# Ledger of designs, part 33: VH-VL binders against G-type lectin S-receptor-like serine/threonine-protein kinase SD3-1 (SD31)

Target 1, 127 residues: G-type lectin S-receptor-like serine/threonine-protein kinase SD3-1 (SD31), of Arabidopsis thaliana (Mouse-ear cress) (p93756r25to151)
Amino acid sequence: EIQLGSKLVVGENTLWVSNNGDFALGFFNPPGLLNRFSIGIWFNSNSIPYDQRKVVWVAGAGVVVSDNSSYFELTRNGELVLFDSLLGVPVWNSKTNRFSVSSALLRDDGNLVLLKDREEIVWQSFG
Below, E stands for the ipSAE of ESMFold2; O stands for the ipSAE of OpenDDE; V2 stands for 0.75 times the mean of E and O plus 0.25 times the DockQ between their complexes.

## First folded at step 21 (VH-VL; framework fv_gevokizumab)

Design zm2 (from zk2 with heavy chain V100I M111F V113I; at its last look DockQ between E and O 0.87; V2 from the best seeds 0.80)
Fold by ESMFold2, look of step 21:
Structure zm2 (fold): chain C 127 residues (1-127), chain A 124 residues (1-124), chain B 107 residues (1-107)
Amino acid sequence: as target 1 above (127 residues)
Amino acid sequence: QVQLQESGPGLVKPSQTLSLTCSFSGFSLSTSGYYVSWIRQPSGKGLEWLAHIYYSGITNYNPSLKSRLTISKDTSKNQVSLKITSVTAADTAVYFCARIRYDWFRGYTAFDIWGQGTLVTVSS
Amino acid sequence: DIQMTQSTSSLSASVGDRVTITCRASQSISNYLSWYQQKPGKAVKLLIYDASNLETGVPSRFSGSGSGTDYTLTISSLQQEDFATYFCQQYNNYPLTFGQGTKLEIK
């Protein structure tokens, strides 16, 4: 379970991974773009190269940030925020600061969900 | 042992199409990890990036020349070609092919291996 | 387009000298900067990538530094084989662009 305040940063190569390991959420460079990174969820298969793995979701329909320590954070207010540190602005958020979010979970079906009381889904990545 | 080698016509007349071939060994474009690129250097001038191509077929072109450029690959022959249409004297240069490393997390890096270059002269 | 400027077009030095070559980008390139060595009739050689990382097989007398818009290549003690032209190149944005080069010549 992903706790409030958890953060992923471009260049640190850290991932949020589903419990059974089948899905990963992290930054990646979409092929054909320079110094531009999306946050996305993909099938986490060790048998195929990363850029052939299926991406099932990207934040903001593929909005991108620079490699300037940009980050993706589950804020203490319960929002998912994608922040471009070069521009100094958020480029996308989940708009969930009033939903009483307690945590997030990357589910074994590849759906990223925001939870109230660790049970109730109040936001999800697809749907 | 990675190697790239350019071949081209040496001399081409204005308004014709310039065709270049990069033959490489020690890596392939059948798997991820690399782009193959074309760069040129006019006499007494700096280097100018033209285009590159990934194994998946993704291409990027220098926008100042994009309408005249076509990059393509033949994966089975380990070759990448470049065509430049409607050439003028301004296209006289040494033409290089070079490799770029690509990584899912890091993205693109520098041109790590270059060919020796081939001179193309555009003259009537 | 990001313009890369090498303010010095040629530089004279002797074997054993310490040499610095500078490169300025027209906007921040976030250390997406490489240095190359070029000799006539030979393949261009990568020296430094990501501003400061030494490419495998390059002698340790070469080093790179800088950030933002300002970058340097340093050769700590010149050897005879180091007389060549040196280019910087950015890969922060398309199109990929190069400095015009600095030719390092023997005194």
Scores: ipSAE 0.665, ipTM 0.831, lowest interface PAE 0.9, mean pLDDT 90
Fold by OpenDDE, look of step 21:
Structure zm2 (fold): chain C 127 residues (1-127), chain A 124 residues (1-124), chain B 107 residues (1-107)
Amino acid sequence: as target 1 above (127 residues)
Amino acid sequence: QVQLQESGPGLVKPSQTLSLTCSFSGFSLSTSGYYVSWIRQPSGKGLEWLAHIYYSGITNYNPSLKSRLTISKDTSKNQVSLKITSVTAADTAVYFCARIRYDWFRGYTAFDIWGQGTLVTVSS
Amino acid sequence: DIQMTQSTSSLSASVGDRVTITCRASQSISNYLSWYQQKPGKAVKLLIYDASNLETGVPSRFSGSGSGTDYTLTISSLQQEDFATYFCQQYNNYPLTFGQGTKLEIK
């Protein structure tokens, strides 16, 4: 379970991982893009190099951010926000502030869900 | 030990196509983690990046030369090739191939291993 | 393109000297800056990456610093084998670009 206020930062190599470990969410550099970063979910198989792992979701259909402390946050008001620190602006938002999001969960099937009352799915990456 | 070695024709006539080959050992382009790049240096001048290729086949080119450049790989031979069409005297330089470190979380990081370079002179 | 300009094309120094070479980018490159050493007949050698990270095997007398558009390579105590040409290189934007080089010569 991912708590409100949780944040991933470019360059810190931290991940949100599903309970069974099969999926991970984090920043990554798509090969060919020079040091620009996407936030996405991939199948987390230790036998496969990261850049060969199947990416199953990318926020904003391929939106990228620069380095320089850019971050992906589950805000206190229950939104997923991708923020480009160099530009000083959010570049993607789940637009879920009206849904009373209480937490997020990267499910074992790779679906990132935002939950109300820790059980009702009000947003999902696969949706 | 990682090594790269350039090979080329030494001399090319104007308007012809220059073909270069980078042979490498100690790593493979069948695995992730590296690009192979071409860089050139005219005598007494700075370095100019030309192109690079990833193991997946993704390529990037210097826009100023893109129309004349083709980079390719032969994984089975551990070789990367560069072709430059319609060469002129301005293409006279030492041509280097170099390995680029890549990391999933950090991206491009550096030209960490270089070849010795091969001189190519364009002259009629 | 991002232009990389080194403070000087040629620098004379003596063994034991503290040497500083600067590199300026035409726009911010967010610490995506590497330093290289080139000697005639030798393969170019990576010294510093990400502005301040010392490459494995490189002597600790080499160091890198800077941010934004301005970066510096420092050799704390110059050794005989350090006389060479040094290049900075940015990898923030395509095309990748290099400084013009600074030739460090013996005084």
Scores: ipSAE 0.878, ipTM 0.929, lowest interface PAE 0.5, mean pLDDT 95
ESMFold2 (binder alone), look of step 21: mean pLDDT 91; pTM 0.933

Design zm3 (from zk4 with heavy chain L29F; at its last read DockQ between E and O 0.91; V2 from the best seeds 0.88)
Fold by OpenDDE, fold request of step 24:
Structure zm3 (fold): chain C 127 residues (1-127), chain A 124 residues (1-124), chain B 107 residues (1-107)
Amino acid sequence: as target 1 above (127 residues)
Amino acid sequence: QVQLQESGPGLVKPSQTLSLTCSFSGFSFSTSGYYVGWIRQPSGKGLEWLAHIYYSGITNYNPSLKSRLTISKDTSKNQVSLKITSVTAADTAVYFCARIRYDWFRGYTAMDVWGQGTLVTVSS
Amino acid sequence: DIQMTQSTSSLSASVGDRVTITCRASQSISNYLSWYQQKPGKAVKLLIYDASNLETGVPSRFSGSGSGTDYTLTISSLQQEDFATYFCQQYNNYPLTFGQGTKLEIK
């Protein structure tokens, strides 16, 4: 389970992984987009090279960030925010600050969910 | 050992199409995370990037020359080709091909192996 | 386009000298910078990538540093085989662009 205030940073190369290990969420560079990074979810199989693993979700439609200091955060207000440090602005937001989000979870089916009271799904990446 | 080698016509007339081929060995372009690209260098001048192609077929071109460039690959022959249409004297240069590293988390990393280049002269 | 300007197009030095070549970008390139060595009749050689990472097999006398728009290639003690032309290259934005080159000649 992902706590409020948790953050992924492009240059740190860290991942949020589902409990069963089958899915991972993190920054990646779509080929052809020169050192621009998307935040997405992919099948996490060790038998498949990363660049051949199927991506099942990307935050926003074609949204990318620059710079190694850019980050993806579950804010204390309960929003998922993709922040471009070079531009100094958020470039994507789940807009869930009014849903009383208490945590996030990357489920074993690859669905990223935002939870109220650690149980009720108020937002999800599926759909 | 990774090696790349350029081949071309040596001499091309103005307005014709220049065809170049990069033959490589020592790595698999069909499954590896690499680009193969073309760079040129006029005599006594700097380097100019032209285009590159990812192993999946994704291509990127220099915007100033995009309308005249076509890059393609033949994985069965371990070759990458470049065509330049409507050539002029300004296209006279040594043409290099190079392997470019790609990483899922880091993106473009470097042109780590180069060919020795092939001279192409555009003259009537 | 991002313009890359090297501090000098030519430089004379002696074996054993400490040599520094500077590369300036027209805008910030976020450490997406590589250094290359070119010798006549030889394939271009990668020296440094990501501003400061030494390529495998390259002698430790080569080093890279810098950030933002300003970067440097340093040869701590010049050897005879180091006389060549050196280029910086940015890969922050398309099109990829190179510096004009610095020819390092024997004094």
Scores: ipSAE 0.916, ipTM 0.946, lowest interface PAE 0.4, mean pLDDT 96
Fold by ESMFold2, fold request of step 24:
Structure zm3 (fold): chain C 127 residues (1-127), chain A 124 residues (1-124), chain B 107 residues (1-107)
Amino acid sequence: as target 1 above (127 residues)
Amino acid sequence: QVQLQESGPGLVKPSQTLSLTCSFSGFSFSTSGYYVGWIRQPSGKGLEWLAHIYYSGITNYNPSLKSRLTISKDTSKNQVSLKITSVTAADTAVYFCARIRYDWFRGYTAMDVWGQGTLVTVSS
Amino acid sequence: DIQMTQSTSSLSASVGDRVTITCRASQSISNYLSWYQQKPGKAVKLLIYDASNLETGVPSRFSGSGSGTDYTLTISSLQQEDFATYFCQQYNNYPLTFGQGTKLEIK
């Protein structure tokens, strides 16, 4: 379970992983772009090269940030934010700052969900 | 052992289309995380990137030459080709192909293997 | 476009010397920089990628450093086989661009 304040940062190669390990969420470089990174969810199979794994969701329909400590954060006010540190501006957010989000979870079906009271789904990536 | 080799016409007349082929061995271009690209060097001058292609077919071109360039792949032959239309004397150069590493998390990382180059002269 | 400038077009040095070659980008390139070695009649050889990472099989006398707009290639003790032309290349933005090269010649 992903706690408020959790971040992923371009270049650190850390991932949010579903409980059974089948899905991962993280930054990746879309082929053909230079110094541009998306947040995506993909099937997490160690037998398949990363660039051939199926991407099932991309934040903001494929918006990108540069490699300058850009980040994806579950903020303390319960919002998922993709922030471009070079531009100094968020490029996407979940618009959930008033939903009383307590945590996030990448489910074993690949759906990223935001939870109220650690139980109620108030936002989902596949929605 | 990874090897790349350029093949070209040697001599091309102005206004013709220059066709180059990069043949490679020691890696697969059908399933691997590589680009193959083209770079040229006029005599006594610097290197100029022309284009590259990812194994999936995604292409990128130098914008200054984009209207004249076509890069393509033949994965069954382990080949990448470059065409330059309407050539002039300014296109006289040694042409290199190179393999470019791609990493899912980092992206483009380097031109790690180059061919020895092939000279193309444009003259009437 | 990002212009890459190698302010020195040629250097003269002796075997055993410590040599530095500089490369300046027209804007910050966030360590998206590689160094190459070119000898006549030979394939171009990758030395350094991501500004400071030594390519496998390259002698440890080669090193890369720098950040932002200013980058250097250092050869700590020059060998006979190191006399060549050295290019930097940025991959932060399209088009990919190279420095004009620094020829390292025997003094």
Scores: ipSAE 0.819, ipTM 0.894, lowest interface PAE 0.5, mean pLDDT 91
ESMFold2, look of step 21: ipSAE 0.804; ipTM 0.880
ESMFold2 (binder alone), look of step 21: mean pLDDT 91; pTM 0.937
OpenDDE, look of step 21: ipSAE 0.873; ipTM 0.930
ESMFold2, look of step 22: ipSAE 0.815; ipTM 0.883
ESMFold2 (binder alone), look of step 22: mean pLDDT 91; pTM 0.938
OpenDDE, look of step 22: ipSAE 0.838; ipTM 0.925
ESMFold2, fold request of step 24: ipSAE 0.816, 0.811; ipTM 0.891, 0.889
ESMFold2 (binder alone), fold request of step 24: mean pLDDT 91, 90, 91; pTM 0.939, 0.935, 0.936
OpenDDE, fold request of step 24: ipSAE 0.915, 0.910; ipTM 0.945, 0.941
ESMFold2, last read: ipSAE 0.814, 0.792, 0.814; ipTM 0.890, 0.882, 0.888
ESMFold2 (binder alone), last read: mean pLDDT 91, 91, 90; pTM 0.937, 0.935, 0.934
OpenDDE, last read: ipSAE 0.915, 0.912, 0.916; ipTM 0.946, 0.946, 0.947

Design zm4 (from zk4 with heavy chain G33N; at its last look DockQ between E and O 0.76; V2 from the best seeds 0.68)
Fold by OpenDDE, look of step 21:
Structure zm4 (fold): chain C 127 residues (1-127), chain A 124 residues (1-124), chain B 107 residues (1-107)
Amino acid sequence: as target 1 above (127 residues)
Amino acid sequence: QVQLQESGPGLVKPSQTLSLTCSFSGFSLSTSNYYVGWIRQPSGKGLEWLAHIYYSGITNYNPSLKSRLTISKDTSKNQVSLKITSVTAADTAVYFCARIRYDWFRGYTAMDVWGQGTLVTVSS
Amino acid sequence: DIQMTQSTSSLSASVGDRVTITCRASQSISNYLSWYQQKPGKAVKLLIYDASNLETGVPSRFSGSGSGTDYTLTISSLQQEDFATYFCQQYNNYPLTFGQGTKLEIK
């Protein structure tokens, strides 16, 4: 499970990984796009180079951040927020602050879910 | 050891097409970790980035020259080619090819290995 | 386009000197800055990437610093083989752009 306050930062190569290891969520630079970064979920296979791994979800339908200090956070208020540090503004938000989110989970099927009481799905990436 | 070597015609007439080839060794464009790009330098002046190509075929061009540039690759030969159409005296320069590091998490990182360059003169 | 301006086109120094070359970007480039060394008839050599990372094999007397729009290459104690032209290059935005170069000459 992903705790409230958890953060991924561009350039730190940190990932949120499903329990079975089959899926990972993190920042990546799409090839051909100069040092702009997306948050996405991909099939995590060691036999396939990262840029060839199937991306199954991208936050904000491909919104990018342009600074290598930008971050993706599960806030204490229970929202997923993509923040562009160069612009100094959030560029994407799950808008889930009213759902009493207690945690997040990258499921083994690649679906990122936000949970209430660690059980009820109140938001999901595949939804 | 990684090496790149440029080859070109040396002399090209105005309005013609300049064709350059970069032959490299020590790495392959079948891997996802590199671009190969072209940079040029007029005598006594700074460097100008022209274009680069990724192993997947993704290309990027300098917008000021895009209409005249075509970059391509032959992975089987470890070669990257550049064509510049409608050349003028302004295209006289030393032309370099370089390997560019790419990382999934960090993106474009540096031109870490360069060729020695090949001089191309545009003259009647 | 992002313009890269180096503090000087040429400077003279002696072996053993501390040398500083500055590079200014027309807008913030978020540390996406590399430094290169060029000598006549030789391949351009990468010295520093990401503003402050020393490339493998480059002597420790070379260092890079800076942020935002202003960056610096420092040679702590100049050696004979360091007389060359140095370029900065940004890779924050397309098109990739270089400084005009700084030629380091023997005093």
Scores: ipSAE 0.536, ipTM 0.863, lowest interface PAE 0.9, mean pLDDT 93
Fold by ESMFold2, look of step 21:
Structure zm4 (fold): chain C 127 residues (1-127), chain A 124 residues (1-124), chain B 107 residues (1-107)
Amino acid sequence: as target 1 above (127 residues)
Amino acid sequence: QVQLQESGPGLVKPSQTLSLTCSFSGFSLSTSNYYVGWIRQPSGKGLEWLAHIYYSGITNYNPSLKSRLTISKDTSKNQVSLKITSVTAADTAVYFCARIRYDWFRGYTAMDVWGQGTLVTVSS
Amino acid sequence: DIQMTQSTSSLSASVGDRVTITCRASQSISNYLSWYQQKPGKAVKLLIYDASNLETGVPSRFSGSGSGTDYTLTISSLQQEDFATYFCQQYNNYPLTFGQGTKLEIK
């Protein structure tokens, strides 16, 4: 379970992982780009090299940030925000600041969900 | 033991197509985290990146030469090829191939292994 | 295009000297920089990647530093085999570009 205020930062190589370990959410470099990073969810098997793991979702479909400590945050307002620190602006958000989000969960089916009251899905990555 | 070796024609006439092959061993482009790329160096001059190719077939070209360049791979032979069309004397150089490390989290990092280079002279 | 400038084209030094070679980018390259050693007729060798990381098998007398637009390669105690040409290369943006080279020669 991902609590409000949780953050992933380009270059720290930390991941949000589903409970059974089958899916991970994190920054990656799309091949063919230089100093550009996407946030994505991929199938997470320790026996498969990262570049061969299937990416099932990316935030903002083609949105990328630089590695100048850019970050992906579940804000205390309940939004997922992808922030480009070089440009000093958010480049994508979930637009969930009025949804009373209490937490997020990367589910064992690879769906990232935002929860109200730790239970009600009010946003999802598949949608 | 990782090795790359360039092969080419040695001498090419102006207006013809220059074809180069990079043969490598000790790694594969099938499943590896690498690009293979081409760099050239005219006599007494600096290095110029030409192109590189990822195992998936994604390619990037130096835009100053892009209309004349084609990079391709033959994964079953562990080979990467470069063609340069409509050559002139300005294309005379030593041509290198190199392996480029790619990391899922960092991206492109370094040309960590180079071939010895092959001289190509463009002359009538 | 990002221009990489090595302000010194040749440098004379003696065995045992501390040598510093500089490289300046025309814009910030966020430590996406490598250093290479080239000897005539030989394969180019990677020394340093990501500005400061020593490549495996490279002697510890080599080090890299810098940030933003300004980067340096240092050889702490020059050895006979270190006389060569040294290039920096940026990989922050396409096209990938190299410095002009600094030839390190015996005084």
Scores: ipSAE 0.769, ipTM 0.878, lowest interface PAE 0.6, mean pLDDT 90
ESMFold2 (binder alone), look of step 21: mean pLDDT 92; pTM 0.942

Design zm5 (from zk4 with heavy chain R101T; at its last look DockQ between E and O 0.83; V2 from the best seeds 0.62)
Fold by ESMFold2, look of step 21:
Structure zm5 (fold): chain C 127 residues (1-127), chain A 124 residues (1-124), chain B 107 residues (1-107)
Amino acid sequence: as target 1 above (127 residues)
Amino acid sequence: QVQLQESGPGLVKPSQTLSLTCSFSGFSLSTSGYYVGWIRQPSGKGLEWLAHIYYSGITNYNPSLKSRLTISKDTSKNQVSLKITSVTAADTAVYFCARITYDWFRGYTAMDVWGQGTLVTVSS
Amino acid sequence: DIQMTQSTSSLSASVGDRVTITCRASQSISNYLSWYQQKPGKAVKLLIYDASNLETGVPSRFSGSGSGTDYTLTISSLQQEDFATYFCQQYNNYPLTFGQGTKLEIK
């Protein structure tokens, strides 16, 4: 379970992983783009090279950031925010600051969900 | 040991199509991790990137030449080919192929291994 | 297109000298810059990537520095095998572009 204030940073190459390990959320460089990074969810299999793994979701339909200090954060206000640190601006958010989000969860089906009271789904990536 | 070797026609007449082949060993384009690209250098001049191709078939071309360029691969033969149509004297150059690494998290790295180059002259 | 400028086209030096070669980009390239060495009739060699990272097998006398638009290659104690032409290249944006080169000649 992903707590308010948690973040992923491009250059740190860290991931949020589902409980059973089947899905991961993190930054990646889409092939054919030159040092631009998307945040997405993919099927997490050690037997398959990363760029052949099935990507099931990408924030903002492929919005990118330009710098290895850029980040993706679940803010204290309950929003998922993709921030481009080179430009100094957010480039995407979930628009959930009024949803009473208490946490997020990357589920074992690959769906990223935002939860109220750690139980009620109030936003989801596959919606 | 990673090695790349260019082969080409040496001499091409104006308006013809120039065909180049890069043969390589010590790595493969059968799976993730590498592009192979083409760079040229006219005599006494700077280097000009032409195109590169990923193992998946994704290609990128120099837009100044894109209408005349075709890059392709034959993964089973460890070869990458470049065609340049409608050549002129401006296409006279040494042509190099090079390997570039790609990583899902880091992206593109620089051209880490180059071939020796092959001279192509466009002359009547 | 990002233009890469090497303001010095040729430079004369002696074995043992400290040499610097400069490269300027027409816009910020966020350290996505490489340095290459070229000798006549030889394959081009990668020296430095990401502005300051030494490629495996390259002697430690080579170093790279800089940020934003301004980058340098330094050879701390020149050896006879270092007489060559040196190019910078940016890989922040397509098309990939190279500097014009700096030829390092023996005095």
Scores: ipSAE 0.643, ipTM 0.844, lowest interface PAE 1.0, mean pLDDT 90
Fold by OpenDDE, look of step 21:
Structure zm5 (fold): chain C 127 residues (1-127), chain A 124 residues (1-124), chain B 107 residues (1-107)
Amino acid sequence: as target 1 above (127 residues)
Amino acid sequence: QVQLQESGPGLVKPSQTLSLTCSFSGFSLSTSGYYVGWIRQPSGKGLEWLAHIYYSGITNYNPSLKSRLTISKDTSKNQVSLKITSVTAADTAVYFCARITYDWFRGYTAMDVWGQGTLVTVSS
Amino acid sequence: DIQMTQSTSSLSASVGDRVTITCRASQSISNYLSWYQQKPGKAVKLLIYDASNLETGVPSRFSGSGSGTDYTLTISSLQQEDFATYFCQQYNNYPLTFGQGTKLEIK
């Protein structure tokens, strides 16, 4: 379970991982781009190099950020925000501040869900 | 040990196509995590990046030369090739190939191993 | 394109000296800066990457620092084998660009 206020930062190589370990969420550099990063969910298998792992979801349909301490945060008001620190602006937002989000969960099927009262799904990455 | 070695014609006439080959060992372009790129250096001058190719075949070119450059790879031979069309005296330089490291989380990291370079002179 | 400027094209020093080479980018390059050493007849050698990370096998007398647009390569105590040309290179934006080089010569 991902608590409000949790943050991933470009360059820190930290991940949010599903309970069974099969899926991970984090920043990655899409091949071909020069040090620009996306937030995505991929199938997490030790037998497959990272850049060959199946990406199942990307925030903002592939929006990228710089490496200047850019971050992806579950804010205290319950929104997922992708922030480009170089630009000084959010570049993607789940727009879920009105749903009383209490936590997030990367499920074992790779679906990232935002939860109300730790039970009700109010937003999900899969549609 | 990782090694790269450039080979070229030495001399090319103006308006012709320059073909260069980079042969490497100690790593494979069937493996993720590497680019192979070309850099050139005119005598007494600085270095100029030309192009590089990722193991997956993704390519990047210097925009100032893109229309004249073609980079390709032969994974089975551990070779990367560069072609430069319509050469002029301005293309006279030592041409280097280099391995470029890539990291999933950090991206492009460095040109960590270089060849010794091959001199190409464009002259009539 | 991002212009990389090394303010000194040639520098004379003696063995044992502390040597500093500077590199300035025309815009911020977010620490995506590498330093290379070039000697005649030898392959270019990577010294520092990401502004301050020492490449494996490189002597600890080499160090890199800086941020934004300004970066520095330092040799704490110059050795005989360190006389060479040094280049900085940015990899924040395409096209990748190099400084014009600083030739470190024996005084």
Scores: ipSAE 0.468, ipTM 0.846, lowest interface PAE 1.0, mean pLDDT 93
ESMFold2 (binder alone), look of step 21: mean pLDDT 91; pTM 0.937

